# Ledger of designs, part 4: miniprotein binders against a9bab2

Target 1, 221 residues: a9bab2
Amino acid sequence: MRQRLTVSESKAIFHKEFPFVVPAVYRRLVDELIVELNLLKNQERFVADGVFAIGLTSIFLDFTKGYKPENQKGILLEAICKCTGFSASNLEQIALEAKKLANGLNTNEIKSLITDNNRDEKESTYKLINKNNHYSRIIAIGIYKLVDMQSNGFNKEEATENSYLDLVNNFGYTKERVEKDVNLYKSSLDKIEKALELIEMNIKDEKRRNKERVSRTKPGQ

## First folded at step 21 (miniprotein)

Design i4
Fold by OpenDDE base, fold request of step 23:
Structure i4 (fold): chain B 221 residues (1-221), chain A 120 residues (1-120)
Amino acid sequence: as target 1 above (221 residues)
Amino acid sequence: SDEELYQRAESLKESGQFDQARDIFSRVVQRYPDHAKAWRELGRTLQEMGDYQRAVDSFRQAISMNPEDVDAYKRMAESLREEGQYWDAIEMYWAALEINPDDDQIYAALEEAYALYYED
């Protein structure tokens, strides 16, 4: 029985796997993912399926858009996954497969797929899209992103901003719960984006002030 | 003296006389509303009494007066959890960890709070 890691133990492993300094603005994200992934790894009814993988990779991608240097992002995700007993490369692959599948299906076809997957009680076959997976905000975001990806495809039906809610019950969750977590995600993302904008503005202002100081100290030839 | 009243309340709390401690802490915070420690200890007393709602309110006051009070955040989170406010508890644990990022006990409690949040 693999001894259940504590969050602290997972964090210790993270620091070994990621030998770089995480910028302050991203520390909360990293810590949240470590806590959540550590928890999920220890849940019996949890399956790291396509929806989960889409959720995790999307969260990571969306919240690290401003992360510099860019070449560390892959290492960062790998470290987060490794320290919690996941494989980043595997999850990225699964996410890609799930995205490909979803891009080829309309919402009704996805509903049917989820329903069919629930009937196949065969415990033994890994499915990309599972009903009644252990719930997490990562799953909620996965559902949200799954539908969002479809809306950008051929079926331009007026995907309302809340079209993802139509699938929630098929997954075995409540609309209120998923909506809450999606809204929290959106709010958090907006906060980080605003924070990054402020940081950039401050840097620009500082550079401008420094240039102005240098120009004033240069005696007019 | 205000300090004597506080110490008396603290002694009563430590002796398990929570009702009396609550009453004295309440008087202290009424007379000295900026007394962050008194608010925190009132919260602790209320928490021990199972009055989690009032405990949360007291801890909120303590935090407003001292935003670096890790104990107040932790205790507030615990009380919120007992009230079934799991998300708010999670946020308070995170706030505590922003101050003390290496607190293993808070991480353990936080993980449990997430578990509870996802079971609801």
Scores: ipSAE 0.808, ipTM 0.903, lowest interface PAE 0.5, mean pLDDT 90
Fold by OpenDDE base, last read:
Structure i4 (fold): chain B 221 residues (1-221), chain A 120 residues (1-120)
Amino acid sequence: as target 1 above (221 residues)
Amino acid sequence: SDEELYQRAESLKESGQFDQARDIFSRVVQRYPDHAKAWRELGRTLQEMGDYQRAVDSFRQAISMNPEDVDAYKRMAESLREEGQYWDAIEMYWAALEINPDDDQIYAALEEAYALYYED
């Protein structure tokens, strides 16, 4: 059994795997993912399944939309996964497979799939969608995003903002818990988006001020 | 003097006389509500007494007066955890790490708080 890594040890590995400076606005995201993934890796009932993979990749993508340079984002995700004993490429593949599966199924078919997967507990086959997986906010976001992806494939008209809550009990969780974590996610995302907007505004203002200074100094020569 | 009263309370706390320390710290913060250190030490005294709710309130006052008090955040998180407020504890540990990002003990405590949060 690989000796359990501490968060500090995982962070040290991260810095070796990611040789670039993480911008200040993204440091909390990186640290949160390292802490959470480090914890989950050591949980006996945790399976890195399709729902988890969708959650993780979606969180990463949503929170790094403004990350520059763009070419470092892949390396960043790889470093976060490696330092916590995961494979980014594997998780991306699993997420893609789960998305494809979900896009072809309605909510009732997904419910049936989750239920049927519980009966075949004896089959050693890897399942993309598992019931009673070790709970995390990543799983909560995975459920949320899974349903959101379905709504894009089928008639958008009836998908309410809370449609994901209809699947929560089938996954073995409480609606209150999942809703809380999804709301926290949305709130956190909004905060980062606002912070990025402020940074962009400040950069534009500085550029404008510099141009104005240069223009004022030129006519006097 | 106010300083003498504070020092007396600190000495009582260090000697394990928590009831007396609490009473004196309470007097100090009533007289001097902006005394950040007195609020923190009152919180620590209350925490040792197992009065976690009042400890949290005291640490909140300490943080409001001194937002860079890493110890107050850490102790508040510990007290929140004892009260079963695991998410609030997590947020306080993160706040502490924003000030001191290399604190391995806080990361360990934070990971435990996440574990508790996901087990409920």
Scores: ipSAE 0.807, ipTM 0.902, lowest interface PAE 0.5, mean pLDDT 90
Fold by ESMFold2, look of step 21:
Structure i4 (fold): chain B 221 residues (1-221), chain A 120 residues (1-120)
Amino acid sequence: as target 1 above (221 residues)
Amino acid sequence: SDEELYQRAESLKESGQFDQARDIFSRVVQRYPDHAKAWRELGRTLQEMGDYQRAVDSFRQAISMNPEDVDAYKRMAESLREEGQYWDAIEMYWAALEINPDDDQIYAALEEAYALYYED
């Protein structure tokens, strides 16, 4: 039985694994992922499957688009995963496998990929896309991204912004829950984009003020 | 006299006379709508009475007057949980952590709030 870590204990491990400063604009992303991964790791019905892995890696990439220095992003994800008992490289591999399996499929074809995790069976392997996994906002984004991949191809039915909802019931979740969490995700992305724009504006203002001070203090004046 | 009314309401709250404390705190905030402490104590009193929706409203007023009141955010989150508004509670706990980022008790409460949110 794995020992359960508190969030504070996981954060202590995180700081050892990531000995760099996390910019303030990304601090909630990091802390929220640690909280949610700690919670999910110990849930009886939880499986770190392909949909979960797509969700986690997509969330991380979307929210860290502006992260500097770029070469620390992989180390950051590794630290978040390690401090909560996950392997970033394993999750990235599982996400790639699930993406390949669903590549080019329409919604009805994706439904046939969704299998019961069947927690009562002793299988040495699990399916990449599971029905009735322990719900999380990470899974909601995984479902959203899985459908988004198919919408870039041929559709025999009209695809809309909400077409991912047609798949939600097949995963064992309610449309209302998943739609709420996807909308929260979109709102959070807009918020961080606007925060990054404000940071850039403040940097430009400081450079202007500094240039004005330097030009007014020229030698001989 | 206004300070005496405030102190009287606090004494009534401490003695468990919540109805009377609520009535006096309500009069204080009517006269002085910018009184952050009175809004917070009204919220605490309503919370003890199980009137969680009005407690949330009072804490929101306290926060608008003093946005660094960590206790108001934490108590608002607790009241929101009692109302089944789990995501709103989560957001209030995050707001408290922006002010006091090392609070292990808030992180523990936050993990519990996520658990409730996912089970809902």
Scores: ipSAE 0.709, ipTM 0.846, lowest interface PAE 1.1, mean pLDDT 85
Fold by ESMFold2, last read:
Structure i4 (fold): chain B 221 residues (1-221), chain A 120 residues (1-120)
Amino acid sequence: as target 1 above (221 residues)
Amino acid sequence: SDEELYQRAESLKESGQFDQARDIFSRVVQRYPDHAKAWRELGRTLQEMGDYQRAVDSFRQAISMNPEDVDAYKRMAESLREEGQYWDAIEMYWAALEINPDDDQIYAALEEAYALYYED
């Protein structure tokens, strides 16, 4: 459809679609998603399927916890997707459908959902859970989150932290690659959570000091 | 005299005498381990010689002394990429962007580094 965009061109579109200041703590998240989505859009074997959509929406939700104002989060995701040639509403719907399909299933039942059959994006029809999709860290998180939802479903065997690795070969990836990327994700999430905690502590300390200053400057009676 | 030695090493590097430049820059950083510019120029010299692992080590020292040196981050990332350490290269490109956020060449290099990372 459209010409292949450079990252800089995609960022220019992002700023038009998101005419607000992105807080510094979230700038890496936004820019990194733009870089990765720009790359993936141009990959012949890439399909924005249910596992990818779960991964993308989960990453966004986890890293934007605490984002203020709340009403900008939806606009932010829409801008990130639009500037790289994706539809946020379509991806959110595909993620919902894939979550519902996998809800309450054990690992062996999830394996039966994984299929070699892809529809070309030109046909405007996508299978929700595909084998051999173009690998990305976003897909790795999608696989991880798919099993995490299994742990919260009805009438299932108890899953462990590492149960997602049982599915990885069925998707056509190596356990080593996916585990590495899940661990990088967890480390990045811990860093942003700690950064947000420090920001909140500094705000509370400044409010306390300002209240003390105001009480000392109150006129006498 | 030590500034003269540093300037001599730079001249040797500019003339393509990388072995001699490396030896002199190495003496400078051994005597003055906090000399950020000498670490960076040693790294650049090693990079020209194709010794990417030692280039990375030198750039890391330069960054520890001057964490605002965008060139050191970019060149370290390039050397890491040549060594197949693609995620570490990605992190150095992001560090460079924190200092210079509008560098279109770094964003292009990032996209290429992610592509290499996924192929690895």
Scores: ipSAE 0.722, ipTM 0.859, lowest interface PAE 1.0, mean pLDDT 85
Fold by ESMFold2, fold request of step 23:
Structure i4 (fold): chain B 221 residues (1-221), chain A 120 residues (1-120)
Amino acid sequence: as target 1 above (221 residues)
Amino acid sequence: SDEELYQRAESLKESGQFDQARDIFSRVVQRYPDHAKAWRELGRTLQEMGDYQRAVDSFRQAISMNPEDVDAYKRMAESLREEGQYWDAIEMYWAALEINPDDDQIYAALEEAYALYYED
């Protein structure tokens, strides 16, 4: 029978699959995803459906916007998924399918897509958007992004910052829980954006200081 | 001397005389409010007594005096978890990992804390 991996064992696999140094500013993102995915993989109620996949891929993209070198981002996501027993390519495909299904829909139309979390049904919608999936902050962001996606489409005038809360009870969660986790996400995103801005300022300061130093050491100082 | 009082309080804590240890550690931190180890040991004593909220307050003081004290972060997280403050506990475990990134016990505690957070 299959044995559940510890977080330490998953991290060992991660370092084997991603043989590069993760910059310090991204270290918590990577490690936190490994911890959460390792937990979720072994929950009997958990389904890696379209809402989860949208949440995971959106979180990864939002937090890695400044990641260098760019060509390592795909390898990084692949390593995070593989070390916790997921397929990055499968999750990306599921997220794309769920985005296509929800594209251009208003909140009421999205509600009609929410089904039981049993994947054994013949219809593709049961695979993509499930009711009563195992709750996680990743799913909370998936719900938020579903509504944010409709807000950026033809129905933008109907959506507000909190419109995603209209769907929460249909997924089987409480509005208070999901709102708290979305707000934590927004706060965390603000923090990493500030950290990246500070890193850029320090680089500019070092370049200015080096330029002044070179000017002092030239003939005619 | 105050160092003698500190060591006496440690001995009392190790012997399970938590009320007496708490009282002496409290005297030490009142006299020496920047005594990081005394704040930490006061917090540990309060943990043993089940006074988790005052333990958190003591560990916060220890961290303010010595922000590299991994044990204080870990102990604060444990006390926050006992109080049902699971997200705050998660944040303290991450703070401990900023100092000591390869602590397998912290990663195991994090996974448990996330599980508790999602089930709350």
Scores: ipSAE 0.712, ipTM 0.858, lowest interface PAE 1.0, mean pLDDT 85

Design i4
Fold by OpenDDE base, look of step 21:
Structure i4 (fold): chain B 221 residues (1-221), chain A 120 residues (1-120)
Amino acid sequence: as target 1 above (221 residues)
Amino acid sequence: SDEELYQRAESLKESGQFDQARDIFSRVVQRYPDHAKAWRELGRTLQEMGDYQRAVDSFRQAISMNPEDVDAYKRMAESLREEGQYWDAIEMYWAALEINPDDDQIYAALEEAYALYYED
């Protein structure tokens, strides 16, 4: 039985696997993911399925928008996954497969893909979309993103901002719970975007002030 | 003296005389509303008494006066958890970790709070 890692142990592994400084604005994201992934890994009813993978990769992508240098993002995700006993490459592949499966489907067709994970079925067929998976905000975001990705393709007209809520009951969750977590996600994303804008403005102002100082110190030849 | 009153309340709290300690701390914070430690210790006393709602209010005042009070954040989170306010508890644990990022006990409590939040 793989000994359950504490969050502190996972963080120690993370620092070994990611030998770079995480900018302050992204530290909470990293820590939150480590805590949640570490928790989920130890839940008996948890399956890292396609919806989960979509949620995780989408959260990471959205919240690391503006991360510099860009080439460290892949290493960062890998380190987060590895320190919590997941494989980033596997999750990315599963997410891609789930996206392909849902591609071009309407909400009703997606409902038909949601299947009960009958533990008793010996059949090793990894189900990409499971009903009654252990709930997390990552799953909630996965459901949201699964539907949002479909709306951008075909019938823009009928996809209301809340179309994802029509699937929530089919997944075995309450609309209120999923909506709350999705709204928290949106709010958090907005806060980070505003913080990044402020950082960029401050950098620009500092550069301007430095240029002005250098121009004043040049003795008039 | 105000310090003597505070010390008396602390001694009462330590001896398990929570009702008397609460009454004295309440007087101290009424007289000196900017006394951060008194607000925190009032909160702790109320928490021990099982009055979690009033404990949360007291810790909130303590934090407003001392935003680096890690103990106040932790105790507020614990009290919120007892009141079933799991998300707010989670936020208070994160606030505590912003101040002390290497606190293993907070991480353990945070995981439990997430577990409770996802089971509800």
Scores: ipSAE 0.801, ipTM 0.898, lowest interface PAE 0.6, mean pLDDT 90
Fold by OpenDDE base, fold request of step 23:
Structure i4 (fold): chain B 221 residues (1-221), chain A 120 residues (1-120)
Amino acid sequence: as target 1 above (221 residues)
Amino acid sequence: SDEELYQRAESLKESGQFDQARDIFSRVVQRYPDHAKAWRELGRTLQEMGDYQRAVDSFRQAISMNPEDVDAYKRMAESLREEGQYWDAIEMYWAALEINPDDDQIYAALEEAYALYYED
C-alpha cells in the first residue's frame, strides 16, 4: 500500500517532475491543485470520474491561458497529476469521453443517467458520471462546465447562466454549496486575469521605455 | 511602564493565568492600539481560553498592523476553524504560506481545513 504522501512530499515530487520555474502568478494555482488532489487521492469515496476530470482539466486550462512558454503547460499538468498519484493523460481521456457523452445528452437525459446509475448496485463498474462522489470544488466546477458544454452543443436549450444548479441535487449535493464554490472559482479567475493584464501592461511600458532610451543614446552623427 | 505591563502579561500567559493576561493585554491595546504584538498575544490568550471569536478579532488587528506575521495568520486560521469558518481558515493558511511557502505544518493544517470544508 503506497504510504499516504504529505502535501510537502507531493510538492517535492512536483519540483522533480517540473524542472522549470513556475511564474509567481501561477504558484498559488499549482499549490492549490496539489493540496486538493493530494487530499482527494486519500478519500475512500472519491472516484476520478468524468465530472471530476472535466473540472480539473477545465480549471487548469482556464487558469493557464496566459502561461508562457505554451509548451510547458502539458508538462506542468503532468507534474501536478504525477506528484499526487494521478495520470494526466488518463484524466484528459476521461474528460474527453465525458464531454462527448454530455454533448449528446440534454439536461433531462443527464438527470436520468445520474438516477439510473444509482440503481445499478454493481460497485465494480467504473461509471463516467457518479452520484454522491466525494465532494470538492473540482467536482462543483465539473458540474458547471458539463452543463456549459451542453449549452454549446447541438441541443442549445436556452441554458441560463444558472442552469447547472438544476443538476446539483441529482448529483447529491446542495445548490448553495455548489453555487458558492462556482462563484469562488469565477472570482479567482477574474483576479488572475486582472493580474495578467497588469503584468502585460507593465511589460509593454518597460519595452517602450527601453526603446525610448535606445533612441536617445544614438549619437547624432 | 507599558513594556513592563506587556512583559507581565506575557509571563501570566506563559504560566497559564489566561484571565489575568487577557485583562492586561486588553489594557495595553486600549492604550496603544497600534501595538501589533500585543494584539497578537491577546489573540493567543483568547484562543487558549476558547474565546475564538474575540481571538479572530484580535489576530485581525495584529495582521492589519503587521501583514508579515505568519504566526498571527496561522492562529487566526486555527481559531476560524474552531468557529466553523472553514473557508476563511483556508484563506488565512494560504496567506501564511505566501509568506512562508515551505511550512509543512501549515500545509498539513490546510489539508485538514479543506477536508472539513468538504464534509459540511
Scores: ipSAE 0.807, ipTM 0.902, lowest interface PAE 0.5, mean pLDDT 90
Fold by ESMFold2, last read:
Structure i4 (fold): chain B 221 residues (1-221), chain A 120 residues (1-120)
Amino acid sequence: as target 1 above (221 residues)
Amino acid sequence: SDEELYQRAESLKESGQFDQARDIFSRVVQRYPDHAKAWRELGRTLQEMGDYQRAVDSFRQAISMNPEDVDAYKRMAESLREEGQYWDAIEMYWAALEINPDDDQIYAALEEAYALYYED
């Protein structure tokens, strides 16, 4: 019989493993990853393969670019993974291996790497890029990131935007579904980048106002 | 008065007379379109009747009048889920968590909503 943790139980483990305050701007990222990983851990068809690992690590890195202090960022990912039964270091290594395998390949060549073998195999090559993994938006981002945007030909900018869609059916998903989730990701990333920009501007304005107040109160004349 | 109409509609809803409760709540919100509680109770009544799209519309009005009404967000999310609008339901559950963090029931509902979203 399988045992799965409730989200509440996973969050309790998270706070034990990450004994620091998560800034408000990152709370949804952290909580949403915990919810999704807790769900996926216990899905029969789910495999934490190279495409999933690329998706998870890319989402984390993209959304935490402004995270301070830097020395807590690695601990944060470790806590998110551990509280849901994953190993951050294993996932980061698998993501790196899958990116190296796909490096410089066009979409037709990547299609040849997609296998039906979803079982947890002892050799890392058998686990990297699997057909019919349990769908999630994390996988959608993994497919999006797998495409080598720098190796595209003459119409780079236009082909780059849509090139990942050529792979989607080979993974066993619909183009409409994956495109929807990639667009949601891009929108969410733009939103957090704008929020961080506003936070930074407010900090600078407060420092400027404080400097001006101190200057007005100096006896100096 | 509108308070007497509101109280009568609540009594009818609690006794399971949803058609009558809906009709009275509808009259209250038409006369008093900024009555947040009446919009929410209209939404709850429609939800009991299985009219989930009109329930969503009513909860949206309640939220616009009182953006701190956690119950309205949660019930809107439930109705959106029944309509198959799973991502919109997920967003309403997150909005509820912004007001009332660490609500275990909402986190359980989120996990179910993500499961539905991925199986769709």
Scores: ipSAE 0.721, ipTM 0.866, lowest interface PAE 1.0, mean pLDDT 85
Fold by ESMFold2, fold request of step 23:
Structure i4 (fold): chain B 221 residues (1-221), chain A 120 residues (1-120)
Amino acid sequence: as target 1 above (221 residues)
Amino acid sequence: SDEELYQRAESLKESGQFDQARDIFSRVVQRYPDHAKAWRELGRTLQEMGDYQRAVDSFRQAISMNPEDVDAYKRMAESLREEGQYWDAIEMYWAALEINPDDDQIYAALEEAYALYYED
């Protein structure tokens, strides 16, 4: 029997595990991850795999690039994972192993890996993909990031902006679904970057006004 | 006259006479297009009638006039979900949570909306 947590129960655990104020610009990220992870954890057959772990850790890293103070960032990820029944350290290790597998493979070799059930894998502790998992936007980002990682380091002649779509059918999903979710992800990143730029501009303006005010009000003796 | 029409439409809506309420609320918003409450009540009336697309349009107008109307966001999300526009529904639930972040019913509705989004 699987233990079911409501989102409200998970949020109560989150606040216990993260006893700091989450800046408003990051509240949607935190709450949406809690909702998505609860949904996945409550599936009878969900098993964390490489693409899920890459997707989750990449989403968190991308959206928290500007997070201050830096020392709370790791605690934030730990709290999000723990409150939904995941272990951040385990997921980071799964993501690392999946990246090691993909780093030495081209796209065709990745396709072969995910379709070949007869591989000798008894010494591996992690899977790249569990095809029994229900689709999630987190998985879509994991697929996208697998190919993006290849583009950055080793097989550029096969990598384009949309080359991740070549893998999608091998994962059992439609190109239309995955592309839609990757585009939503990119749009969300643009929105949070714009919000952070506005916050930074307002801080600079207040700092400039304060310097001008202090300069005009000469110190008394 | 507009207040009398509005009150009569509300009474008709509460008594389940949705066709008549819709017609009067539509007249009110045509004459007074910045009447936020009339747009919201038109949306609620259309929602009861199963006219979810017009309900969405009406709630969008209500929100443009009163961006703090949490109920309008929640009802718009419900109507979008009925139309199969699941991601748009999710975004309206998040907009409601920006105003009222501790609404457990919205989080339950969000989880259901994500499940529908993935089933699509």
Scores: ipSAE 0.685, ipTM 0.846, lowest interface PAE 1.2, mean pLDDT 84
Fold by OpenDDE base, look of step 22:
Structure i4 (fold): chain B 221 residues (1-221), chain A 120 residues (1-120)
Amino acid sequence: as target 1 above (221 residues)
Amino acid sequence: SDEELYQRAESLKESGQFDQARDIFSRVVQRYPDHAKAWRELGRTLQEMGDYQRAVDSFRQAISMNPEDVDAYKRMAESLREEGQYWDAIEMYWAALEINPDDDQIYAALEEAYALYYED
C-alpha cells in the first residue's frame, strides 16, 4: 500500500518536478490542486474517470490562460499530477476520450452514458463516466464542462446556462451542491482574470515610466 | 489599569476560568475596540467555551485590525468548521497559508476541511 503522502511531501515532490518559479498569481491554484488531488487519491470511492479528467484539465486550462512562459504549462500540470500520484498524460487522454464519447449528444443521451461504478466487477472496460464517484468540485466542473462543450456544437438555442443541472441527479449528486461549486468556480475565475488585468496594467505603467526615464537621461546632443 | 485587566483575563483563561476571562476580555474590547490582541484572546476564550459563532465574530475583529494574524485565521477556520461552515473554514485556512505558506499543520487541517466539505 503506497504510503499516503502528506501535502508537504507532495509539495516537496512538486518543487523537484517543476524547477521554475510559479508566479504569485498562480500559486494558490497550484496549491489548491495539490491539496485536492492528494485528498482524492486517498479516497476509496474515487475514480479518476472522464468527468474528473475533463474537470481537472479544464480548471487548469482556464486558470492558466495568462501563464508565461506558455511552454511551462505542460510541465506544470505534469508536476502537479506526479506529486499527487496521477499521470497528466493519462488524464488528458481520458478527458479526450470522454469528450469524444459525449460529442454530439444531447443531455438525455449523455444520461445513458452514466454508469454505476461497480468496483467489484472486474469489468475489463474502463468506464469513462461514473455514477456516484467521490464528489469534488473537480467533478462538478467536469459535469459543467461536459455539457457546456456539447452546447457549443449543435443546438446553441436550447442550451441554457444551467443545462448541466439536468444531469446532476443522474450522477448521484444534488443540484444545489454542484451549482454552488460551479458558481464558486466562476467567481474564482473572474477574480483571477481581474488580477491579471491589474498586473498587465502595472507592467504597462512601469514600461512607460522606464521609457520616460530613458528619454530624460538622453543628453541633448 | 487596562494592562492589568488584560493580564488578569489571560491568567483566568490559563487557569480554565473561561467565563470570567470572557467577561473581562469583553469589557476590554468594549472600552478599547481597537485592541487586536484582546479580540483574539476573547475569540480563543469563546472557542474554548464552545461558543463558536461569537468566537468567529471576535476573530474577524482581530483580523480586521491585524491582517497578518495567522493564529486568528486558523482559530477562525476551526470555529467555522465546528459550526459546519466548511467552505468558509477552507477560505480562512487559505488566508492563513498566504501568510505562512509552509505551515504543515494548516495544510493538514485544510485537507480535513475539504474532506468534510465533500462529505456534507
Scores: ipSAE 0.801, ipTM 0.897, lowest interface PAE 0.6, mean pLDDT 90

